# VHH binders against Probable ATP-dependent RNA helicase DDX59 (DDX59): the designs that were tried, part 24

Target 1, 164 residues: Probable ATP-dependent RNA helicase DDX59 (DDX59), of Homo sapiens (Human) (q5t1v6r416to579)
Amino acid sequence: NVRQIILWVEDPAKKKKLFEILNDKKLFKPPVLVFVDCKLGADLLSEAVQKITGLKSISIHSEKSQIERKNILKGLLEGDYEVVVSTGVLGRGLDLISVRLVVNFDMPSSMDEYVHQIGRVGRLGQNGTAITFINNNSKRLFWDIAKRVKPTGSILPPQLLNSP
Key: E = the ipSAE of ESMFold2; O = the ipSAE of OpenDDE; V2 = 0.75 times the mean of E and O plus 0.25 times the DockQ between their complexes.

## First folded at step 11 (VHH; framework vhh_8emy_2)

Design r03 (from q03 with S103Y; at its last look DockQ between E and O 0.57; V2 from the best seeds 0.00; counts 0 for: unsure alone 64.95 < 65)
Fold by ESMFold2, look of step 11:
Structure r03 (fold): chain B 164 residues (1-164), chain A 125 residues (1-125)
Amino acid sequence: as target 1 above (164 residues)
Amino acid sequence: QVQLQESGGGLVQPGSSLRLSCAASGFTFSDYAMHWVRQAPGKGPEWVSSISGSGGSTNYATSVKGRFSISRDNPSKTLYLQMNSLRPEDSAVYYCARYGYDYGRYEPSGTFDYRGQGTQVTVSS
């Protein structure tokens, strides 16, 4: 019930690809949850999204207080934000939200985290899409990603399939 | 290749209205938020208003809110600023502008990377 798309995207091209996704009328169904691997990255990317696209965007990560995180997640559900950029799974609260599009801007560090992140999509009978950017920096997970995604029939990047 | 060209400025009396236009080319106009920025002689630039790529979200500086209205026509690649109830402090060169993003993996631009040559608005009694 989650369409898993894996895209080969080098680090310098990730922002351009994200903006293409956010401007794609078929893919962009707000609210959108974007995952990055660091707190500063979440803050910077959220600002970049707002500046380039004009979409209402905010970041969430562990340096935010629990009340701040609760208010941000409430705002997401109420339509105050179209894009939320977050570091990985921050525990309860995030587990209760459901969105139609997740973008793993950075590949999570483990498959457990990957599964939790894409699990934000498609609850309550919604169709949804999870898009994940990979490159050589995530080589150690290539086998695990291929094993999970290949049976779904989704096309995998040749660079992933040709990796030794 | 990004080009922005403003027009529609002029000399008007206080309380008058003007409509500024900005013709855009060299990029996919509908993909970008657009901004109006103004600069009076000898002063730094002042952000005035912004509009999202789709046109669905707008924002205004407090000094112009309720008097100015930003809009866009994506098929014609044109940005507009309707300025009503003009005051002498609105006198400035008005620029349309947008941000760039070629700064590594996460980083936003710190300045408006692209703007036109501007159009002069002068409000005097």
Scores: ipSAE 0.604, ipTM 0.805, lowest interface PAE 1.0, mean pLDDT 86
Fold by OpenDDE, look of step 11:
Structure r03 (fold): chain B 164 residues (1-164), chain A 125 residues (1-125)
Amino acid sequence: as target 1 above (164 residues)
Amino acid sequence: QVQLQESGGGLVQPGSSLRLSCAASGFTFSDYAMHWVRQAPGKGPEWVSSISGSGGSTNYATSVKGRFSISRDNPSKTLYLQMNSLRPEDSAVYYCARYGYDYGRYEPSGTFDYRGQGTQVTVSS
């Protein structure tokens, strides 16, 4: 079962919100996947996570070599990393890693991508949580996501319920 | 204003133990990882240990693993460093440190923006 949480978070507040989530004992269950939409962003955010939250963090994206990516995934499985900031490379069959918390820092580009990303949690009967940030600049898939989340009883942001 | 104040340093013999403390104020303590760094005479700053905001994650430099233990008390906004089995090479000024971060920017700060005045640790026979 995947608990899906949609949070209204404006772009300037995303990092702060992420750090809050990662510092929340109820939410943070390593390893955590954080999905972003660009490679540079992944690198920068991973560095920020390490410095600000103190968690072992690494980025993964297509510009990293196969060997490097393999090592990262191995490290993830072995508990070497508590947070992995990733572009969509993990959601496209790169690995079969099960995590307990997924944060869609950036809105997925499609419902398929969304499903793949959140599908990383809640495996093998384990409870997982998927948190997705949404705002005025990224509400394109809101209705589709809302339709998917609604049957699960998951949390939707009031801002979206009261806004067109 | 962010303030950090270290204490607990001193002169001790090899093999002894010390416990450093750092009092923090001026920010939400639990929101930030805290770090210990040290600087010996003639050497550059060396990262020693870090602890996550919640205290659930700790990291150590290879040189201190198994001997040092970092902890924190968020209610009192205090950071600790338990140093056991001290060695002469551990002699340094120890600083409590925190990274700064401008949430309006996308880039993390490259260096520690906040640290105290430090506390001197001297390990000598």
Scores: ipSAE 0.543, ipTM 0.813, lowest interface PAE 0.7, mean pLDDT 90
ESMFold2 (binder alone), look of step 11: mean pLDDT 80; pTM 0.818

Design r04 (from q03 with P108L; at its last look DockQ between E and O 0.81; V2 from the best seeds 0.00; counts 0 for: unsure alone 63.5 < 65)
Fold by ESMFold2, look of step 11:
Structure r04 (fold): chain B 164 residues (1-164), chain A 125 residues (1-125)
Amino acid sequence: as target 1 above (164 residues)
Amino acid sequence: QVQLQESGGGLVQPGSSLRLSCAASGFTFSDYAMHWVRQAPGKGPEWVSSISGSGGSTNYATSVKGRFSISRDNPSKTLYLQMNSLRPEDSAVYYCARYGYDSGRYELSGTFDYRGQGTQVTVSS
């Protein structure tokens, strides 16, 4: 069972909101998986997390070598990383790692990918939370997001509900 | 408005100890890693030490490791630097600092965004 939270966050405010989430003791249960939509963005955001919060952070995406991805996943299992920033193309081992918190820093371009990404939380029978940042760049998906999330009882942003 | 104010510097002899303090306000202190940097006259800034927002992770420049200890008290929004076995090369203005963030989606804009006016440490004779 996964709690789906949708937050209205404009692109310039996304880092601030992420750091607020990572510092929220009720939400932050390491390791945290953060999804972004580009590989360079994953590298840059991971570095920003380390510098601003001091949390141990690493990026993973398809431009990492297979050996490098294996070593990152080994380190994750051993508790070496508190935050993993990933693109939508996941390393195979991430499907086996149980996380309590997923943050979709960038909303994916399809609901199929959204469902796949939030499915990383709560594996192995644990409860978890998926937080997704949304703004007008994802307007095409607003109805689909509302349809999926509204029945869960989570409050949706007024900007999403009032969108034409 | 972010405010950082350093204190506790002074003129001391080699081998002495000093404890620096940094009072923080205008932001949620426990959310941020905090840093000490120092700058001697005519030199560029030198990073000294850092501590995570929770206080659980610390790092030191090799030049001060084993002699300096960084700590924080989050309820009082105060950062500390205990400096032991001071040497003449430790003489500098010491600043507490943190990163900010800009309008960029992923990256930080550069160097430390916030620092105080500093506190002078002078080790001579």
Scores: ipSAE 0.446, ipTM 0.702, lowest interface PAE 1.6, mean pLDDT 86
Fold by OpenDDE, look of step 11:
Formats: sequence, structure tokens, C-alpha cells
Structure r04 (fold): chain B 164 residues (1-164), chain A 125 residues (1-125)
Amino acid sequence: as target 1 above (164 residues)
Amino acid sequence: QVQLQESGGGLVQPGSSLRLSCAASGFTFSDYAMHWVRQAPGKGPEWVSSISGSGGSTNYATSVKGRFSISRDNPSKTLYLQMNSLRPEDSAVYYCARYGYDSGRYELSGTFDYRGQGTQVTVSS
């Protein structure tokens, strides 16, 4: 069961909102996956997360070697990392049973990617949460995502009700 | 306005201990990792230690690991650095610091955007 939350967050406010989420005791359940749309972004944001929050953060993307990626994922499963900032490099079928929170920092490029990313949580009967940022620059899939979220009856935590 | 104020520095002998404090204001203290950095004469800034907002995670530079201990009291918005087994090479101005993120899409605004005036630590026989 995946609790899906859609937040309207303009680009300049995304980092702040992410940090708010990571600092929210009700939402933050490590390890957390944060999805971005570019490799450089993954590296930069991971560093920002680490230095701003103090959480153990690492990035994963296609420019990292396969061995490195495997080690990162192993570390994720073993609790070595509290946050992993990723591009869409995580293969389908990867068992990340320990992941309970996904944040789509950047809007997925397709509904297929959206479903793939949120599917990283809520496995094996465990409850998971997927938070997706959307704004004027990334509203292409808004209606499709909204239609998918609406039937779930997901509620927004009070801490996230205020606009950034 | 973000403000950081360091205290607790002084002149001590090798092997002695000092406890530095940093009073923070102007932001939600518990939401941010805090850092200690130091700068010795003629050298660039050196990261010393970090602690997460909750205090649950700490990190140390290799040069101070096992000797220094970082901690924080969120209710009083105070950061601490317990320095044991001090060495002459630990002599520096110590700064309490925080990163900023007000610019850019993904990146930090800069390197330690916020820091205090520093407190002088001198270790000498």
C-alpha cells in the first residue's frame, strides 16, 4: 500500500520543502529515495542533503560504475545510507523492501516512470509514502497523476499543508 | 537573521581539554546540521566535525577522530565541541558554521554561508 502525496512546489522552494520532509518525524522513515531528472542534480542534491541535514546521503546514476551502484544499493539495504538521491537508473524488479519513503523531487517524465518510482515503496505488505513535487514547469503529467492518486484516499500531513 | 557566536577558546597545554560552545539564533536550529571548522594561521579552512539536526549522526575529520566530540542542545540552540588530548596542531580559530541553500536548483549556496566570529584555541607548552 502506497500513500501518494502531491505537493505544489515551485523550483526555488524545492530544496526547502525536501529538507522539511526529511526533518519531519512523521514522514521521514529511512532509508529514503529522492528522484531527480539529471545526474549532476543527483550529486549536488545529495551533497546538499548531507550538509544541510546531516543525514548520510549518496547519489546514484548511470555515470557511476556498476560495482559502485551495487555497493550503494547494498548499503541502502543494510542501512548505511539514510538518503539516496537517484536518477531513473534503478532497474525494475529491484527489491528495496526497506524503503518506506520516496520523494519525486523532479517530476517523472512519464506515468510509467512515476509508477516505477513510487513502486519502490509499499512492498511485501509494508506501508509506504510517495511524495511528488509538481509546479508550473512540470505540470504535464499532473492530471494523470492526480487521477491515480485520487482513488487512494491519501491525506496530506498538516506539516505539509502550508505553502513553502 | 542567522547568527552564530562561538566561545570557550583559550590558551592550554598539550594534552589538556577545552569545550567550545556556539550560540545560534535566527533559524530553526534543530532543522540543520551544524559544523565546526577551524583555520590556522597561513592555512585554509579545515572541516572538523558535523552533527545532524537531531544529533543522531556525527562525523569527524580524521585528524580529530577519537579526541573531539560534537554535541548539541536543541532547546537552548547551542552547539558544543569537546576537545580532548589537544595538540599544538589543533591551534586555530574555531568557527561554528552552517550551510545555506538559498540559490540554485540542487546545490548549496556556498561553503559555510553562516559562521560566527570564531574563538581562538591555542595549544602550547
Scores: ipSAE 0.764, ipTM 0.885, lowest interface PAE 0.4, mean pLDDT 91
ESMFold2 (binder alone), look of step 11: mean pLDDT 79; pTM 0.793

Design r05 (from q03 with S109T; at its last look DockQ between E and O 0.43; V2 from the best seeds 0.00; counts 0 for: pae E 3.7 > 2)
Fold by OpenDDE, look of step 11:
Structure r05 (fold): chain B 164 residues (1-164), chain A 125 residues (1-125)
Amino acid sequence: as target 1 above (164 residues)
Amino acid sequence: QVQLQESGGGLVQPGSSLRLSCAASGFTFSDYAMHWVRQAPGKGPEWVSSISGSGGSTNYATSVKGRFSISRDNPSKTLYLQMNSLRPEDSAVYYCARYGYDSGRYEPTGTFDYRGQGTQVTVSS
């Protein structure tokens, strides 16, 4: 069971919103996956997360070796990392049963990718939450995602209801 | 203006305990992760511990894990570091620290842009 939340967040406000989410005791359930659309962005965001939120964060993308990626994922499962900022490099079928929160920082490129990303939570009968940022620059899949989310329902904590 | 003021340091024997405090002002305390860093004579700054804004997550350097405990009281805007089982190698000036942020990008600027005057911790027999 995955609770899907869609937030309208303009690009300049994305980082702030992410930090708010990660600092929210009700939402933040480590380990957290944050999905971004570029490798450099993943590295920079991970560093920012670590410094600003104080959470142990690491990035994962295709420029990292297979061994490094395996170690990161192992660390994720073992609780070594509280946040993993990832491009779409996580293979299908990977069982990340410990993940309870996914944040689509950048809009997925397709509904298939969206479903794949949010599918990282809510496995084996566990409840999970998937938060997706949408804005004027990334609203291509808005209606498709909205249709998928609508039947599920979601409640946001008051702290996140106000725009930054 | 961001202000940080450390206290609680002193001269203690090995195996003893100290509790450091840091009074913060000039910013929304609970919105920021806080850090303890230390600097020993002749050495560069060493990160010791971090705590998230909400206090729900704490991290420690390998050298202090199991001995030090970071905590915070957001209502009073105070950061703490409980140091147990102190060792001579823990001797240093301890600083409460916060990263600076670009107000437009919400990106960290530099390293620890904000820190206090520090408090001296000396562990010696």
Scores: ipSAE 0.615, ipTM 0.834, lowest interface PAE 0.8, mean pLDDT 91
Fold by ESMFold2, look of step 11:
Structure r05 (fold): chain B 164 residues (1-164), chain A 125 residues (1-125)
Amino acid sequence: as target 1 above (164 residues)
Amino acid sequence: QVQLQESGGGLVQPGSSLRLSCAASGFTFSDYAMHWVRQAPGKGPEWVSSISGSGGSTNYATSVKGRFSISRDNPSKTLYLQMNSLRPEDSAVYYCARYGYDSGRYEPTGTFDYRGQGTQVTVSS
């Protein structure tokens, strides 16, 4: 089971909001999965997380070698990384990792991908939280997001509810 | 305004220990990772160590790993660097810093935010 929190965050403010979440003692349960929409963005944001927060961070995406992905997975299992920044297309081994916190830094381009990403939380009987940043760039999905999240009882951003 | 003030440097013999301090004010200290960076005369800056805002994660340059220990006391807004087994190549001005960032979407394109004068460490036979 996944508690779905939707936050209205404009693109220039996304890093600040992420760092606030990572510093929040009630929300931060490492390792944290952070999803972005491109491979270069994953690498850059992972570096930013380490530099800004000092947390141990790594990126994972399809351009990582098979050996590198295997080593990253071993490091995750051993607790070497507190934050993992990934594109929506995860490597095979990372799909087995279950976490208590997911952050969709970028809203995925489809609801199928959204469901897959929030599904990293609460696997193997665990409960957890998925936080998703939205803004007008995700307008095409507002109805679908509202339909999925409203029954959970979570409060939706007014900017989403007031959208035509 | 943001202020950082380093202290604790000195002239010591090889193998000695020193503990550097950095007093911080003007920002929410516990929200920021803190860094030590050192610079010898005529050389570029060298990153030494970092610590997360909570103090739970630490990182070290290869040149100091196993000899230096970074720590922080968030209630007193103070950053520390314990420097053991000092070598002549550790001689430098040591600065504490935050890492600032631009408003870009993903980029770590900010710079280390040096606000203090640094503290001189000199290790000489």
Scores: ipSAE 0.194, ipTM 0.601, lowest interface PAE 3.7, mean pLDDT 83
ESMFold2 (binder alone), look of step 11: mean pLDDT 80; pTM 0.812

Design r06 (from q03 with S54E; at its last look DockQ between E and O 0.72; V2 from the best seeds 0.00; counts 0 for: pae E 2.1 > 2, unsure alone 63.8 < 65)
Fold by ESMFold2, look of step 11:
Structure r06 (fold): chain B 164 residues (1-164), chain A 125 residues (1-125)
Amino acid sequence: as target 1 above (164 residues)
Amino acid sequence: QVQLQESGGGLVQPGSSLRLSCAASGFTFSDYAMHWVRQAPGKGPEWVSSISGEGGSTNYATSVKGRFSISRDNPSKTLYLQMNSLRPEDSAVYYCARYGYDSGRYEPSGTFDYRGQGTQVTVSS
């Protein structure tokens, strides 16, 4: 019950695409969880979201304590933050977090992680969206992405389908 | 090209009010947070206030909170700053500003890549 959108986005264009999503009134339904591949990237992207869009944003990564991470995610659901930018580190208790929109700014390194990340959306018959940015850096997963997503009816990028 | 033009400054007495305006063009105004920054002679820039692209979230420096009010009118692409109970320490050139961002994946945003020419506010006895 998760709409899975796969977008072909080269690294230099990822920030612009994220801001377009956050400004799109049909897609942006706070709270929003954005996944990135490193902790410095989480800090920098969260700062950029706040500066560029004015949305309340904060980062989560391994240098924050488990309690601190849980409090930030609670704040997301209670409206203290509209956007949380997180590395893919998910501890016990984070499986219970449900949001309206997930953006995989960086494609996770495994399909197991992909499934866990998109599982943060779509609470109890509510519609939810997971948007994932891919490019050639995720080439090893293209076959698995296509097999997972194609049955959902979502249109896949031709660059993914035409990859060797 | 991004263009920002401030107006509405002047010389006023302490306790007076002024309303600053900023006309914006060359970008999709409602997509960006807008900011007011001020700079007194011989000092570095001081952030004053921010407003989100749709106007739902505002924030203020502690020195102006309760006295200044930021607002925007997205159809006319205009940013405002209502300044009440003005004090001599509020004297400065006021700029409206927008952040830019680099095309890199995680490159840091600049401080304020776009600002207008400013409007002078002088509060004196």
Scores: ipSAE 0.407, ipTM 0.726, lowest interface PAE 2.1, mean pLDDT 85
Fold by OpenDDE, look of step 11:
Structure r06 (fold): chain B 164 residues (1-164), chain A 125 residues (1-125)
Amino acid sequence: as target 1 above (164 residues)
Amino acid sequence: QVQLQESGGGLVQPGSSLRLSCAASGFTFSDYAMHWVRQAPGKGPEWVSSISGEGGSTNYATSVKGRFSISRDNPSKTLYLQMNSLRPEDSAVYYCARYGYDSGRYEPSGTFDYRGQGTQVTVSS
């Protein structure tokens, strides 16, 4: 079962909102997957997560070697990393049983990608949460995602409900 | 206004221990990871340790792993650094530091935006 949450977050406020989520005891359940739409973004955001939140963070994207990616995923499963910032490089069928929180920092490019990304949580009868950031620049799939989320709404802490 | 004030430094012999403290004010302490950084004479700043806002995650530079321990007390807004088995090469001014938020989409701030005046640690026989 995946609890899906949509948050309206403008681009300048995204990092702050992410950090709030990662610092929230009720939401943060490591390891966490954060999805972004570019490789450079993954690297930079991972660094930001480390510096601002103090969490062990790593990035994963196609520019990293296959061996490196395998090691990162192994580390994730073994608890070496608390946050993994990823592009859509994670293959379908990859079983990340330990992942309980997904944050779509950037809007997925398609519904298939959305479903793929949120599918990283809530496996094997475990409850998971997927939070998706949307704004004026990334509202293309809003209605489609909203329709999918509607039956699975969740409650966020008041601190996270306020728009920055 | 963000304020950080370090204390606890001093002159000690090799193998001894010190406990540094940092009093924080002017921001929500638990919302930020806190860092210890040090600067020795003639050297650039060196990151030493970090701790997450709620204290659940800690990281250390390779040079201090197993000897230093970072902790925090959020109710009193205090950061600590327990330094054991001190070595002469640990001699430096130690700073409590914090990153700030910027408006960039992904990137962190370039440098520590906030730090105190520092506390001098000297390890000498």
Scores: ipSAE 0.732, ipTM 0.889, lowest interface PAE 0.5, mean pLDDT 91
ESMFold2 (binder alone), look of step 11: mean pLDDT 79; pTM 0.803

Design r07 (from q03 with E107Y; at its last look DockQ between E and O 0.74; V2 from the best seeds 0.00; counts 0 for: pae E 2.3 > 2, unsure alone 63.8 < 65)
Fold by ESMFold2, look of step 11:
Structure r07 (fold): chain B 164 residues (1-164), chain A 125 residues (1-125)
Amino acid sequence: as target 1 above (164 residues)
Amino acid sequence: QVQLQESGGGLVQPGSSLRLSCAASGFTFSDYAMHWVRQAPGKGPEWVSSISGSGGSTNYATSVKGRFSISRDNPSKTLYLQMNSLRPEDSAVYYCARYGYDSGRYYPSGTFDYRGQGTQVTVSS
C-alpha cells in the first residue's frame, strides 16, 4: 500500500521542502516522480533540482512529443533519471510507471487527479510513499483530503484541520 | 553563513598533477551538489565539474574529461578536484561553488550564489 503524507507548505517554501525530501535517506528512493501544476513549472523545477542537488532530473509534460515522453520514461526505468518532474495526469505514459516515492509539489485540482498521481506508487509488493504539499490555495479540497488520508493513520497538518 | 575556502593551487609544469581542496561550512554540505568553476584572465567563468550531494553522480566539462576527478568527503565537509595531465590551458583561478535558490515556487538561480575566493593554478612550460 501507499503511505500518504500531507505537509503544510507555503508556495515560497516548497522548493526547500522538496530538497529536504530528496536528501532524506529514509524517504528518497529513486526514481522519484514529482507533480506540478504547469509545464513551465515542470521545466524550471527540474532544472532547480539538478542544480541544487546534482540529481539527474528531467521534466515531462504535454508539450513533449510522444517519442520524447517514451524516451524519458525508458530512461527513468534504466536509471538515467533519479527525479522526473511532471505535470498532472498525462495519460498512458505515466500510468505504466511504478515508483517508490511520489511528491505532489502542487496539490492537484481534484481528488480524482490525486488518486491517479499517488497510484504511481507501490506495485508488486513494494512499499511506497506519496507526499503532498498543501496550503490555502487547496482549501476547497481540505475535507476530501482529510476524509481520504485520516483512515491511513497519517497525522494531518493542524492548518488543514483548523481551516474554516 | 555559507563559507567556502579553496586551497591546493600552485605553479606546475605541463603533464603534472595537482589536487585542489575546498573546505565548506555554514550549511548541510551533504545536501548540496558542489561544483568547480575556473576563470582564466580576460575570460568568462567556465564550469569544470559537479558532484551530487551523496557523491553518487559526477559530471565533467568535455575539456577535462578523463584528466580531472571530482570527489567529496561528507564527514569532513571537503570537496576535492584531482587534476592530472595538466596543460597550459588549464591555468586559471579555480573556485568551488554551490547554487542557492530564491523563495519563488519554481525558478532556479541563474548563477552560482556561493563561491570561495579561489585558488590559482598556473601551468607553465
Scores: ipSAE 0.377, ipTM 0.713, lowest interface PAE 2.3, mean pLDDT 85
Fold by OpenDDE, look of step 11:
Structure r07 (fold): chain B 164 residues (1-164), chain A 125 residues (1-125)
Amino acid sequence: as target 1 above (164 residues)
Amino acid sequence: QVQLQESGGGLVQPGSSLRLSCAASGFTFSDYAMHWVRQAPGKGPEWVSSISGSGGSTNYATSVKGRFSISRDNPSKTLYLQMNSLRPEDSAVYYCARYGYDSGRYYPSGTFDYRGQGTQVTVSS
């Protein structure tokens, strides 16, 4: 079961919102996957997470070797990393049983990608949460995602509730 | 205004212990990871340790692992560094430090935005 949450977050506020989520004891369940749309973003955001939140964070993207990526994922499963900032490089079928929170920092490029990314949580009968940031620059899939989320319901802490 | 004030430094013998404190004000303390950094004479700044806002995650430089312990008390907005088994190479000015938020999409900041005046730690026989 995946609890899906959609948050309206303008680009300048995304990092702050992410940090708030990662600092929220009710939401933060390590390890956490954060999805971004570019490699540079993954590296920089991971660094920011480490510096601002103090959490053990690493980035994963296509510019990293296959061995490095495998080691990162192994580390994630073994608890070496509390946050993994990823582009869409995680293959389908990869079983990340321990992941309980996914944050779509950037809007997925398609519904298939969205489903793939949120599917990283809520496996094997475990409850998971998927939070997706949406704004005026990334609202292309808003209605499709909203339709998918509507029947599932969600609960969001009041301190994270922001209206557009 | 963000303020950080370190204390607890001093002159001690090798093998001894010190406990540093840092009083923070001017921001929501629990929202930020806090860091200890040190700078020895003639050397550049060295990161020592960090602790998450909640205190649930801690990290240490390899040089201090097993000897130093970072902690925090959020209600009093105080950061601590327990230093055990001190060595001469630990001699430095120790700073409490915090990164600032960047308004850009990415966060390329490589330096701490806030730090105190530092407290001198000298380990000598």
Scores: ipSAE 0.578, ipTM 0.825, lowest interface PAE 0.7, mean pLDDT 90
ESMFold2 (binder alone), look of step 11: mean pLDDT 79; pTM 0.800

